# VH-VL binders against o97563, part 28

Target 1, 195 residues: o97563
Amino acid sequence: CSCAPAHPQQHVCHSALAIRAKISSEKVVPASTDPADPQKMIRYEIKQIKMFKGFEKVNDIQYIYTPFDSSLCGVKLEANSQKRYLLTGQILSDGKVFVHLCNYIEPWENLSFLQRESLNHHYHLNCGCQITTCYAVPCTISAPNECLWTDWLLERKLYGYQAQHYVCMKHVDGSCSWYQGRLPLRKEFVDIIQP
Short names: E, the ipSAE of ESMFold2; O, the ipSAE of OpenDDE; V2, 0.75 times the mean of E and O plus 0.25 times the DockQ between their complexes.

## First folded at step 23 (VH-VL; framework fv_tixagevimab)

Design w4 (at its last look DockQ between E and O 0.46; V2 from the best seeds 0.69)
Fold by OpenDDE, look of step 23:
Structure w4 (fold): chain C 195 residues (1-195), chain A 117 residues (1-117), chain B 109 residues (1-109)
Amino acid sequence: as target 1 above (195 residues)
Amino acid sequence: QMQLVQSGPEVKKPGTSVKVSCKASGFTFTSSAVQWVRQARGQRLEWIGWIIVDLGNTYYAQKFQERVTITRDMSTSTAYMELSSLRSEDTAVYYCARYDEGAFDYWGQGTMVTVSS
Amino acid sequence: EIVLTQSPGTLSLSPGERATLSCRASQSVDSYYLAWYQQKPGQAPRLLIYGASSRATGIPDRFSGSGSGTDFTLTISRLEPEDFAVYYCQQYSLSPPYTFGQGTKVEIK
């Protein structure tokens, strides 16, 4: 399983839903009703605590599904625990909520102050911005609505300082730039031009 | 359970400093912010300042900007409020409160600071 | 700074009656960052309502918040004996300071 790195904001924007939840139990289930299909899924029963995205599509999620095999990007969550997760995922055509390793899934306790705030106030409002991952220098934007994400380049981390403390904000002119939430509702923009 | 436990009462002379602590437990301190508020006897709540824990950024009310310092120790999950050049009018109960997702939902029990000659 | 003005200063009512408390802001406040607190003598403030209309955990449903812009209201549908206290509103919708109202005292008639 290989995933393209993405900023948490991008994950939220590209996902059908984002929720905070506990995992109650897990069960291995067939991927389909076709007996000829040997694929298996893990069905997690969850306790939804809060929904940040997906209100119009689904409500009160009880189950989420993931591939059984890690080779198919299956996700292992701690069931029967008080551990809370931020879960992002998609809704399948049959209405099932689907998550995999390439979705942004994090223990709630690992989220930064800004990330917690941004789930409620920032990410979903700025999906018009493109966050571009910088893999090498030179790294430049190709459009004004892009923010350059340099965590991998500079820190060799999937989720570094920018993932934790920056939001790509859309301006009135359609351009985007990084917002560093030093204080709530106090916008400090930082341009990362020279990684 | 989530709670904030503040340090004990203080009696100070004018011109001195006081440092009040606020120890957090039951939640992820590093993902929170902490505000400090005081209240003189029979008076309204007065906002002093706050700190975003993981960044360490602070903002103080103009009235206290020159005399107050708010800090935090992430290793001990403790926030601090130090007020210098104490005056008699600084006599009040001082409260800390944690911020999470749009709410100051948990408050310390308060610390009485008495400034008298 | 945003000034919050609460009214009335004192509200004298009997148990079982409806209490309506007002908090008016000097400028528009984002409802997400408007809170109400209850404070009893010798105690720390207790969060009642956040986001202008969301009840905090453990808060009875007789407490409700409403409003937007510059006008916010805390309603206690049926006063219980333990509800007689001082109530404060706080805003943190803009840059600090995160100001409080001056409080409304709900006292027994």
Scores: ipSAE 0.877, ipTM 0.930, lowest interface PAE 0.5, mean pLDDT 94
Fold by ESMFold2, look of step 23:
Structure w4 (fold): chain C 195 residues (1-195), chain A 117 residues (1-117), chain B 109 residues (1-109)
Amino acid sequence: as target 1 above (195 residues)
Amino acid sequence: QMQLVQSGPEVKKPGTSVKVSCKASGFTFTSSAVQWVRQARGQRLEWIGWIIVDLGNTYYAQKFQERVTITRDMSTSTAYMELSSLRSEDTAVYYCARYDEGAFDYWGQGTMVTVSS
Amino acid sequence: EIVLTQSPGTLSLSPGERATLSCRASQSVDSYYLAWYQQKPGQAPRLLIYGASSRATGIPDRFSGSGSGTDFTLTISRLEPEDFAVYYCQQYSLSPPYTFGQGTKVEIK
């Protein structure tokens, strides 16, 4: 399974929902009622703890679905556990909540201070901002609502310091800039953003 | 069970330092932040500063900037506030409180610091 | 620095009456970063309201918060004997310092 890289904010903005939940149980189910269809899904029963995004489509989610097959981006979650997950995903046309490996799914305990605050108050409020991945120099802003994501360029790591500690915030004039949750911006960031 | 337990009362002489501890139990310490607040008898609450635990970054009110140091020990889930060059006006109850998801929801029981000769 | 001014300084009421407490900020405050606390003598502050209007766990529904911008209100719809205490607002907007109002004492008339 191959996923396009995306900043955690982009994952939240592009997903239909974002929740914190525990996984109660799992069951392998058929993907359709057609007995000739060999495809299977894993149905996870969840206990929703908090919803950060998705209120207009669902209120309380009991089940989520993922492909059984890893080649179709199925995701494995620990069932019957006290482990809390951040889950992002989509809602299918039949109303099923669908998650896969390319969504942003993390143990809650792995999230930074800023990510937890931003899930509650910043990510979903700033989806009008564009986050653009920098793969090589030169890397320049092409629009006022753009933030440059430099983790790959500076750290050679998909989820580096900007993914952990930055949110791209929209201002009243429609422009966007990085906000670091009461932290100063790192100097290497400022040296690149204004070529 | 989630709680913050502070160190016991202190009696100090002017010009010395005090270090108050705030031990967390029952929640993940590393992804939180801790504020320190004081209150003299019959007075309002006064913000001293805070620490973002995972990165260790601190901010102090200007009044305390030259005399306060807030630290943490991640191995013991404990935050510390040290106030130096103590004066009689520093006599107060000192509180810690943890920040999570938009709220300071847990407060320590308070530590009385008395500064007298 | 954002200054919070609470009014009235003292509110003398009887049990069963409605209490309305005001917190006014010197600059606009994002409601997400406004909280209300109750404090009784010899005790730590107790969180009542966060996000200007969200009730903390275990807080009775007679407590409610409202407001935005520079004007925020805590309302106690029907005072109980245990509600006679001092009440503080706090703002913790993105730029420190974080500040408290001077308090409103709610006392028995």
Scores: ipSAE 0.659, ipTM 0.829, lowest interface PAE 1.4, mean pLDDT 89
ESMFold2 (binder alone), look of step 23: mean pLDDT 92; pTM 0.943

